# Designs tried in a protein design chat: VH-VL binders against q981v0r135to333. Part 1

Every score and structure here is a prediction.

Target 1, 199 residues: q981v0r135to333
Amino acid sequence: ATELQRHSIPIPETWLATSIRDVENILAHGTLPVVVKPVSGSGSSGVRLCDSAAAAIAGFNSAKSVLQDQVDLPSPDILIQQYVEGKEYSAEIIAYDGKLHCLGILAKHKGPPPCFVEVGHDFPAPLLEPSLQELASFASGAVSALGLEFGPAHVEFVITESGPVIIEVNPRLAGGMIPVMLSHALGTSILDMVIRLYA
Unless a header shows other numbers, all headers, positions and changes below count from the first letter of the chain; Kabat numbers aren't used for antibody chains.
F, E and O stand for the ipSAE by ESMFold2-Fast, ESMFold2 and OpenDDE, each averaged over both directions (binder to target, target to binder). V2 = 0.75 x the mean of E and O + 0.25 x the DockQ between their complexes.
[cut] stands for letters that were removed.

## First folded at step 1 (VH-VL; framework fv_cemiplimab)

Design C2
Fold by ESMFold2-Fast, scan of step 1:
Structure C2 (fold): chain C 199 residues (1-199), chain A 120 residues (1-120), chain B 107 residues (1-107)
Amino acid sequence: as target 1 above (199 residues)
Amino acid sequence: EVQLLESGGVLVQPGGSLRLSCAASGFTFSSYAMTWVRQAPGKGLEWVSGISGSGGSTYFADSVKGRFTISRDNSKNTLYLQMNSLKGEDTAVYYCAKDYRWLSGYFDYWGQGTLVTVSS
Amino acid sequence: DIQMTQSPSSLSASVGDSITITCRASQSISSYLNWYQQKPGKAPNLLIYAASSLQSGVPSRFSGSGSGTDFTLTIRTLQPEDFATYYCQQSYSTPYTFGPGTVVDFR
């Protein structure tokens, strides 16, 4: 997150918490809602969007439980990050042969609305619709700023009314090397197959 | 200097509708959550509604949920409160207030208020 | 919803007095409690946030303490401009709720 900020890549305010006291101190300066999550390889288990101090504390306890179940984790801290409102996207990128290749962009969609709609409740100003080229360029720029020379990276980001903001960059280096090595062994482009899954 | 100026308060009959506006200046409007707090004549403060900096998240007190809508126009630095199905108990001075940060829930600047009277 | 109560509902004091106002939440709100001052016909003014943090520009004679369910606002060496109504407010969860207020008037 420091390298992204150094290269002027927009990121949300982020804090590390090891105790409930840390969570309380972070929230005392007012950044709700926040996302509470453990720092791990998968990133999906224990992630919580918290719109109150009570929810954030509960989220911390949940994330800590997930973290404690995984021995020899590289980071013991729980990540608390300001929630960024906007249209959510993810990008799958691979660094290979000195270049960055964007394999695909996915827009995150909400489920269908409930049977009864609360009238006049959720109508924010519309966001500009960026082009696929702009989305790919932004995500690739974030990966480039981190200095990844080979392997895949998963980038999660949000397009706000003020522009794009990086939420997460997850370099899946060990597992991601398998498609590259298999392509070499088979003389066939596994990357082409992966691209077709997203295109 | 930070300034908040409410407008729109008038006498309205029960069941009527009214939109309040709050003009903001002196700070980066889109970076801060905004809120409406009301006060009935001679009574205490009651939080009514809040909205995130982008306008994407909105929050309401149970007493107004389903009847009131909060919105903002960041290009005009203006906050709105659309009030529908007004009741006598909605009679109050309505204050616009700025959240200290993005959504901290404590309010560092307040407007002077605008009086809404709901009576037949 | 979290309910807030204040004690006393009113008190009479003289300049130079030290006064204490208490606020109680119906459930634990950790340290997410704020104090406001309101003078007749005027908007509220933030005094203290996060139970004990003094807002910029507020005189040091104001102080807050407490955590969980019980909180206090103390004004030492009361000044003429301190005669006002004081409200506590929880920011732990929405809907945010205010206490009923404590009126501080002349003895």
Scores: ipSAE 0.006, ipTM 0.513, lowest interface PAE 12.0, mean pLDDT 78

